# Ledger of designs, part 40: VH-VL binders against q9y8t7

Target 1, 261 residues: q9y8t7
Amino acid sequence: MRDSFLQKAIASAKDRTSLLEEIAGNCSPKPGRPSLSSSIREWVYRVGGAVIAEYKRCSPSAGAISTLDPVSYVQATRDASAAYSVLTEPNWFCGSIELIPYFARYKPVLAKDFIVSETQIRIAACMGASAALLIMEALTPRELQELAAAASRYGVEVLVETPDASHAVEASRLAPGSIIGVNSRDLKTLRVDYEAMLREVSKAREQLPGEVILVAESGIDSPDKALKAFKAGAQAILVGTAFMKNPQLREKILAELLQIP
Short names: E, the ipSAE of ESMFold2; O, the ipSAE of OpenDDE; V2, 0.75 times the mean of E and O plus 0.25 times the DockQ between their complexes.

## First folded at step 11 (VH-VL; framework fv_zagotenemab)

Design f6 (at its last look DockQ between E and O 0.80; V2 from the best seeds 0.00; counts 0 for: pae E 2.3 > 2)
Fold by OpenDDE, look of step 11:
Structure f6 (fold): chain C 261 residues (1-261), chain A 123 residues (1-123), chain B 112 residues (1-112)
Amino acid sequence: as target 1 above (261 residues)
Amino acid sequence: EVQLVQSGAEVKKPGESLKISCKGSGYSFTDYWIEWVRQMPGKGLEWMGEIDPDDSYTKYEKNFKGQVTISADKSISTAYLQWSSLKASDTAMYYCARGTYWDSSPEYAFDIWGQGTLVTVSS
Amino acid sequence: EIVLTQSPGTLSLSPGERATLSCRSSQSLEFDSGYTYLHWYQQKPGQAPRLLIYKVSNRDSGIPDRFSGSGSGTDFTLTISRLEPEDFAVYYCMQGYHYPLTFGGGTKVEIK
């Protein structure tokens, strides 16, 4: 079949490496960035779950999602979010690494891209990112280990995105201390499988050490779905398109969490 | 002409194995997914699963997972649906269809269908 | 899973009449995409299904303009402006974005 989206995205990321280097210039990772994991744990303690609000203007399957600017987005989401996930991939998601500094003023930022090089992690750190996304399906085990180690050197936490519980367990071993995410999106077809994600989150939670933060990624467009994810064992949920289209959804999710005795 | 041609009708007994085929022509077979759909007598359409013929990546509907096997041989532009042990309840019409991709038009649709293979399982 | 409910189960009409078919989704199909991947298929007796409408309102190649689709969120409609004899068939809606892929139960358009 034609190149999968993941293959195309990886190729694009590789092609952007030189450009990213030019943008970063002589940047050095900034110390004192807030911790994503700490923020998630705080929200879990206070309200029973954390919401990572994703700023995503485009997607491969949707094209343009929303024209909501970062300022308006933060104003709408700031009080109900533990962190921001910022898409930095420019071709498919209309993202930019230049977005990170603004969001980083308010919350820990997860730099979300198809990371295939240490340079990408370094640049994200320079921009003020607290964490970087590593997609397990896009990397060999060795690459995952190397990139996770690089992130550690720059003081950047890692969220490893995985397709299922078995990979989640493997990821936790390959990248100790990382935040583990289970994605509802099939990266081969780009279709969504929310129910599968719930099952896998539950399985992962049963197998992972208690200290490992588990994130349910995508597929959540209602308070009910959010609650189910938390009940399944996720400490945090990552919500993108739904928040872009309806920022008030965060408040609704929070309201539901607060009602849980 | 773009088309999917399925193997002929099958009459089998419970417990027997069966493998039916779906051959694509008129297009690049590995550029599209193959979808399998069941239609029980007098009933509606049920999605069973799908396969990427290029690398044999497969997805199943939960009720069909473990009950059937979807496979493909891209060298001869053919997809397969098989049972290890048929049941009477497997009696149905089985369709293969071309599944379009996210960057195809139409997106995420079944735009070409095989003529169907009738499978009858009776003692 | 996403359940698609079609109504009515059977629609009895005469040639030349307008047919309106409904497909309701158990949840919004406008979720993680700017597009809604709700499709309509036509199945004539003894034949395989045929793609009729894709993404709510787009006619597939060769489909007459008397067929039209509309809707958003959870409610979708297939309209046949003027029924031709060859239009008497079963029509299925399908969502193609969320696993598992699901079809509606179908609406049979039969001759009165």
Scores: ipSAE 0.836, ipTM 0.917, lowest interface PAE 0.5, mean pLDDT 94
Fold by ESMFold2, look of step 11:
Structure f6 (fold): chain C 261 residues (1-261), chain A 123 residues (1-123), chain B 112 residues (1-112)
Amino acid sequence: as target 1 above (261 residues)
Amino acid sequence: EVQLVQSGAEVKKPGESLKISCKGSGYSFTDYWIEWVRQMPGKGLEWMGEIDPDDSYTKYEKNFKGQVTISADKSISTAYLQWSSLKASDTAMYYCARGTYWDSSPEYAFDIWGQGTLVTVSS
Amino acid sequence: EIVLTQSPGTLSLSPGERATLSCRSSQSLEFDSGYTYLHWYQQKPGQAPRLLIYKVSNRDSGIPDRFSGSGSGTDFTLTISRLEPEDFAVYYCMQGYHYPLTFGGGTKVEIK
């Protein structure tokens, strides 16, 4: 019996959370955390789209990726980023909740992890995160609803990551007011399908109210792909490997979005 | 010995149904994907789709979706490729292959192949 | 969809010669995984394909060291340093990471 990566990540998250609850005490969310949704809406109004820049030091299959330190990464990316998506998962992505403050002083931070308990959301907010990732495929509908409600109580916005338009619509119903992501990555195989993601973003845009923020995730590694995702109806794109591995590609994507001469 | 053994060659008429099989042996069948690959006469290789035999999670290439059905019966370590109504254009060699995961070397490769099943569809 | 373009279509050589086979991807294959899941397969007449090289440059178990792979980004090469009679076959590259999984069109290596 072979456990999927998602199953292993969920089990690890439960174990990590259990230990943290025993030693962390009852911290409270930091005051003055900026709004992820407001930042996205401002960028959409001003330039027609928003970029969420992901900070990721490792991947499950590759181990260490070409790594910038957090300060250098922010210096290279802050002028073109509406927000940061910061991996806090330590085992496969080499992340940490302690990375959050380095980004949060500059932009809203999405804490990106396999979130299975409200303790993870509270601790991320204690470190300055503005939002938390909920993976629809990792949670039952009831768990999604409960975690979204908990996030609201802590003043933490939610990005619900979904595999397709039908799940995006369901996620908006289960977690009203959340930001909705459509991910090109199959969480069972870890393979990417960019063209399917474009179709599903377009379908989701047609079915969701206009005020729902729609984010296109994964597989966006060129200016053309970024523009196509925005034209399909995404208000934000989440870009990771392109920003981390290729500075010139980062500049090309940003220039296309901003239409800099 | 790790191997995939496919069912024998088939000669069919348009409109007939067909189910061909791929039986794994010598390894834990549910620990690997089964991939299906078509080779038209004199042509190259085309990925058709895949199945995780443990839970029957299936992924199809877009032009084959709705044209074939991929399934598995893990109790007998066997995967299947099935047509409800064959067309002459389905004439080809069909291979199954063992697909590896992100955490098993060779990663994301087709490391073991069946011998192929020739399907001929003519009136 | 990732298109893999192999060249030449046919390579006519004698035993003992060096063969160089090219595979070009329509997009970089390094972006999303930290590794490049570009693989090479050999198909002899009347036989199923066989894995030769995985992740650009790693020989599969039992593959002779005259086979080597190289490349990065969009450009990949399979090299057979000294052709043996049993190496005359069709060679396919494949990318295993982006859906749909795709093969190159093949390069036939034949006796001149």
Scores: ipSAE 0.509, ipTM 0.807, lowest interface PAE 2.3, mean pLDDT 88
ESMFold2 (binder alone), look of step 11: mean pLDDT 92; pTM 0.948

Design f7 (at its last look DockQ between E and O 0.69; V2 from the best seeds 0.72)
Fold by ESMFold2, look of step 11:
Structure f7 (fold): chain C 261 residues (1-261), chain A 123 residues (1-123), chain B 112 residues (1-112)
Amino acid sequence: as target 1 above (261 residues)
Amino acid sequence: EVQLVQSGAEVKKPGESLKISCKGSGYSFTDYWIEWVRQMPGKGLEWMGEIDPDDSYTKYEKNFKGQVTISADKSISTAYLQWSSLKASDTAMYYCARGTFWDSSPEYAFDIWGQGTLVTVSS
Amino acid sequence: EIVLTQSPGTLSLSPGERATLSCRSSQSLEFDEGYTYLHWYQQKPGQAPRLLIYKVSNRDSGIPDRFSGSGSGTDFTLTISRLEPEDFAVYYCMQGYHYPLTFGGGTKVEIK
């Protein structure tokens, strides 16, 4: 038998939590962390959409990825980004919680990992994260509720990643006030289905209250795909490192597509 | 020897049911996915869908969803493609293939193919 | 859905000649710093397809070095440097990363 990537990532995250507790000790969340949701809403008001720029050094499908160091990445992207999504998962994404401070001094940071323990949320906030990712497919409904409540106690917002509109509606019920993501990536195969994601964003927009922030995740690697995601009802898009490093695509997103000043 | 062996050619009438098989040998059957590919007479290759034999997680191409059923029995290392009511337009060659993913080369390719099962549906 | 357009439809050549087969994708085949999962298959008459090239340029085990692949973004090429009698077949490109998985329409390489 063979464990899925998600099963392996969850098991690894549980093991990592014990090590995190030993390394980080009793740290407290940093004060004055900016709001991810407020930043998204400000960009939507001003520009009609928000970009969450993802920093990722590796991926399961590609291994090591050509990317800038954190300082150079921020310099290239900060003026057009509402927030950063920072991978903190070390085994498949080559991430670390130590990356968070490089981004958090400039923009709200979403700590992106396979979060299974409130310890991960607390430590991300200690490093300056404004929000944490919860993957609905990795958690039972009760676990999702408990982690969202823990995030609230630490003053950390939650982005709940979901595979479709029905799960998006359920996530909004289980974790009220959370930001809701619809992901084009199948977590078992790691293949992407962008067109399905567009349909599910549109369905979710129609079924959720207007104040719920929807984020379209994965598969957005061209200006056309970005425009379609916003048209489908997403207030924010999550754009990967390769997209942000492509001068032609980056130029069209930042200068022409989003009407950045 | 790693191989996929498919069931023999079928000649059927419209409205009949059919279940064709794809048996894997020489490797751990549940470590790989099974892909199904249709080739209509004189035409190219069409992906139909895939299954993880370990837990029966299945994905279908939209035009085949609801038209065929993909299944597997891991106890006998066999995947299946099934019709409840055949149509003349189902006449084609059907291949199974072994699929790999991000963690094994050749990534996301079909590295081993069955010999094909010719299905002929005519009155 | 990603459409793969192969050209030419038919390529009539003699043994010893070089064959150049094109596959064009309706969209870029890269995603999120990932590799390009564009593959080439050979199908001889009456036989199942066989994997030749995976991830643009990597030969599968046992494939002769006269087969090579290249390309990026939306444009990909399979080259057979010197055709041998066994190489007269239909060649398909496939993208294996975006649902639904899709094949090109094929290029038939036939003897002149």
Scores: ipSAE 0.625, ipTM 0.832, lowest interface PAE 1.5, mean pLDDT 89
Fold by OpenDDE, look of step 11:
Structure f7 (fold): chain C 261 residues (1-261), chain A 123 residues (1-123), chain B 112 residues (1-112)
Amino acid sequence: as target 1 above (261 residues)
Amino acid sequence: EVQLVQSGAEVKKPGESLKISCKGSGYSFTDYWIEWVRQMPGKGLEWMGEIDPDDSYTKYEKNFKGQVTISADKSISTAYLQWSSLKASDTAMYYCARGTFWDSSPEYAFDIWGQGTLVTVSS
Amino acid sequence: EIVLTQSPGTLSLSPGERATLSCRSSQSLEFDEGYTYLHWYQQKPGQAPRLLIYKVSNRDSGIPDRFSGSGSGTDFTLTISRLEPEDFAVYYCMQGYHYPLTFGGGTKVEIK
């Protein structure tokens, strides 16, 4: 079969690496970046759950999702978000690493891309990212370990995106101390399976050590779905398109969380 | 011509095993997924599952998971749906269809259908 | 799962009349993608389904212009402007974005 989206995205990321190498020599990671994990834990303590607001301008099949600029997005989201997820992939998501510094002024930033090289992590750190995304399905176990270690050297936390509970457990072993995410999106078909995600989040929570932060990724477009994710065992939820189209959804989610005794 | 051709009608008894086939032609078989859809007598369409013929990646609807097995042999451009032990309730028409993706037109629709395989399970 | 509810169950009309078929979704079908992957299929007696409309409003190849689709969010409509004798069939809506993929219960368009 033709290359899947993930395969294409990985190939693109590899191609971009050469360009990134040109600028990597001139950057140094900025110290004093806020911790993504700490922020999530604070929000969990305070309100019972954390929201990671994703800034995503485009999607692979739809093109532009929203015309909402970063300033407007932050104004609408900053008070109800623990962190920002910033898409830096340029081809399908219209992202840019240049977006990271702005968001980093307000909240811990997760640099979200198809990361396949240490250079990508280093540059993200230089731009002020607190964390970097590692997609388990895009990496060999060895690569995952190496990239997680590299991230650590740069003071960057890692969110490992996984498709299910078994991979989540494996990810936690391969990358100790990492934040674990379970994605509702099938990366081969790009279809969404919210119910499967909930099941896998629940299973993952049962198996992972209590200190491991578990994130439910994507598939959430309502307060009800958010609450179900938290109930399933997620400490945080990552919400993208829904927030781009309706940033006020965050406040609604927060309001619901605050009502939970 | 792009088409899917399914195997012929089957008459079986409960407890018997069955494997029906869906052969693609006129296109690159591994460039599209194969979808299986059940239609019980006088009823609507039910998605059963899908397979990527290239690497045999499968996705099942939860009620069919463990009840049937979807497989493919890309060397002969053929997908399969099989039961290890048929039940009377498995009596239905079974369709295979070509599934498309986000970068195809149409996106995520079934644009080509087999003619269907009628499976009758009775004592 | 996403439940698609079609109405009416049966629509009795004469050739030349306008047919309006409804498909309602239990959830919004537009989420992370900018497109809504709601499709319509036509099934004639004794035949396999045929793709009619994809992504709410796009006619598949060879589909006459008397067929049109519209809608957004959770409410979708298939319209046949002037029924031809060959249009009397069962029509199914389907969403192809969320697992599990689901079909509506179908609307039978029959001759009055």
Scores: ipSAE 0.840, ipTM 0.920, lowest interface PAE 0.5, mean pLDDT 94
ESMFold2 (binder alone), look of step 11: mean pLDDT 92; pTM 0.951

Design f8 (at its last look DockQ between E and O 0.69; V2 from the best seeds 0.73)
Fold by OpenDDE, look of step 11:
Structure f8 (fold): chain C 261 residues (1-261), chain A 123 residues (1-123), chain B 112 residues (1-112)
Amino acid sequence: as target 1 above (261 residues)
Amino acid sequence: EVQLVQSGAEVKKPGESLKISCKGSGYSFTDYWIEWVRQMPGKGLEWMGEIDPDDSYTKYERNFKGQVTISADKSISTAYLQWSSLKASDTAMYYCARGTYWDSSPEYAFDIWGQGTLVTVSS
Amino acid sequence: EIVLTQSPGTLSLSPGERATLSCRSSQSLEFDEGYTYLHWYQQKPGQAPRLLIYKVSNRDSGIPDRFSGSGSGTDFTLTISRLEPEDFAVYYCMQGYHYPLTFGGGTKVEIK
């Protein structure tokens, strides 16, 4: 039997818990962190959609994606981004929890990792994260509920990443008040299915309460694809590799949004 | 030797059910995906779907979803493609192939192919 | 879906000649991954396809060096430097990263 990527990532996350505790020491969650949901809603109101710019230096199969440093990335993206998604997973994505404080100076930060423990959420909060990612496929329903509750205790919002509309609806029930994301990436094969994501986003929007923020995650590398995601019902899009390779793409997306009557 | 061996040619009538097989040998069957590809007479290759034999996770091309069922029995290193009700338009050559994973070499390719199963559906 | 367009549909050449086959993608295949998962397959009459080139330019095991692949973004090329009699076949490009997985329409290399 061969372990899936997700299984490997989860195992790695579990192993890193002790290290994270050591790094954070006696940290406590920082007060006054900006809200991810509020920022998204502001951008939706202003321009019709929000962009979460993801800082991701590596991917599981490609290795290094870009050598773009955080300073250069922020300079290129901050004026047109509602928030930052920061990869903190070190083994596959070359991320670090230590990246969060820098990005948090400018925008709400989504701590993006394979979160399997309360410790990870606490540390993310200590570093200044506004939100934390929970991957539904990596957690049992009970675990999801518990971690969402923990996040609430630390004043951290939750983005629950889901594979489809049915799971999105379930996630909203298990973790009330959470931001819901639909992932274009198949976590089993790591292939991308942008069209499926659009369909599922549309279905999810039809079923979810209007107050629930819906995010289209990944698979977007053009202004056209971004617009389609918004038209499908997403309030926000999460864009990673495309911005790492071409940060100016964000401005192009914004320009297209502003042209929508 | 690494190989995929498919079941023999089938001649069926519309409305009949059919299940064809693809048996792997020479490698760990659960370490690779099984891909199904259709080739209509005189036409090109069409990806139908795939299965992870280890846990039977499946992915279908949209036009084939609900039209066929892909399954596997890892205990005998065999994958299956089946129809509940054949149509004349199902007449084609069907190939199974070994699909490599993201951490395999080559990545995301079909590196081993079965010999194909010809399915003829006619009244 | 990603549409792969191959050209020409038919290429008539003589043994010893150079064959150049094109595969154009409807969108860039350089996305999230640092690699481009564009592959080439060869199918001889009455046979199953076989993997020829993977990830644009890598020859699969046992493939002669007269076969080479190149390209980036949306434009890819398969080159056969000197056609051998056994090279007359149909060639398909395929992308293996975006669902649904898709093949080009194929180019038939036939003897002139």
Scores: ipSAE 0.864, ipTM 0.935, lowest interface PAE 0.5, mean pLDDT 94
Fold by ESMFold2, look of step 11:
Structure f8 (fold): chain C 261 residues (1-261), chain A 123 residues (1-123), chain B 112 residues (1-112)
Amino acid sequence: as target 1 above (261 residues)
Amino acid sequence: EVQLVQSGAEVKKPGESLKISCKGSGYSFTDYWIEWVRQMPGKGLEWMGEIDPDDSYTKYERNFKGQVTISADKSISTAYLQWSSLKASDTAMYYCARGTYWDSSPEYAFDIWGQGTLVTVSS
Amino acid sequence: EIVLTQSPGTLSLSPGERATLSCRSSQSLEFDEGYTYLHWYQQKPGQAPRLLIYKVSNRDSGIPDRFSGSGSGTDFTLTISRLEPEDFAVYYCMQGYHYPLTFGGGTKVEIK
């Protein structure tokens, strides 16, 4: 009977955006937004893998966490990053749509939120986002299809976050052309299952066409884990703020990536 | 006050089935996970898996998946650990414990333990 | 899987002495959120484990002040400042954040 964290986050997202549906202005997506998928493919070609660096100011469990201001974070991380994942969810992650411009002038930005309406996608694109997160477990199949279509109309790519290979395959059918994520975080417990994620990435790679970009998400907190995710078949990894701030860890990942054929 | 009470010791033969129970009292049973922990004779603690009693969502440690079944009946505040065919290597003490959420102190810990159920499997 | 290695395996001490128990993780338990979900449990012979310390350094309710925890990254310590007769037991560390949940192998604190 108690609502899960995901249920609460979806309800909050609906409340946040229902007023926007009624008040929404006619903002237009910013021109010249770079492609998330193109940046990932470029890094895969040149380096053997791509890093999406997450910017997160709070977490559900810890509240405020130690992090840099956006400008300092970009300075510390841009040379190792194909893209940024920017939390825009305000209640549990202390995010804001207004953070997007700080990152978008340097790299493609994935707007990371609990997206339930096309208004959220349009406004993220107005702020400069190149892509938007859709959480498969938060959406009906119809809702996923409709939001992916809306993203296409705004020139916004979609990363569909999924819990396993079977959902990854289904997501690719429901939203063709989407980037597909396999998330190691259990959305019910918020714990991380890194080894299950590796197995599911491998299974998804076997079942999906080679042109589908797979992203491994959450729980990648060491160079060894990053390399194992790439070897399992991920083209990109989504890694956390504290990991990306550590220059010795960043240097270790880059050194190991450059040795991957 | 807050308690987990497990079913009594069992002596079984290889190939027999067994279902042991863990009954919670003194708290809202569906607000917490039930964790199962094995302790083989003279050995340490091994996490086996967990269940959310509210909707029966389960997680298993990889080596126990398919070897045991974790279930719950929330109407009687009881969780179960079950074998369809016991092996001599299943001889151990089995504990249930209450698992907490990320937003409830002591976060992600096992704060209340059952007394244990000794399962002995011998020919 | 995160392996927790406890040392020593056995610690032989007398009442009144200070006990220092080590738990080393195969991976850093620090992450983006900044919290470390490393916990300590006490198990007396013939009894179920009991939570002592959660999140490295927080005593569970009813745990005496002589128990303290510290550490970060991969290295964690349980300290019993002055051993009481009831403290002779096996102590386990556990990490509760990454699946599968894992325990250390235990440190037995016994009477010398």
Scores: ipSAE 0.636, ipTM 0.838, lowest interface PAE 1.6, mean pLDDT 89
ESMFold2 (binder alone), look of step 11: mean pLDDT 92; pTM 0.952

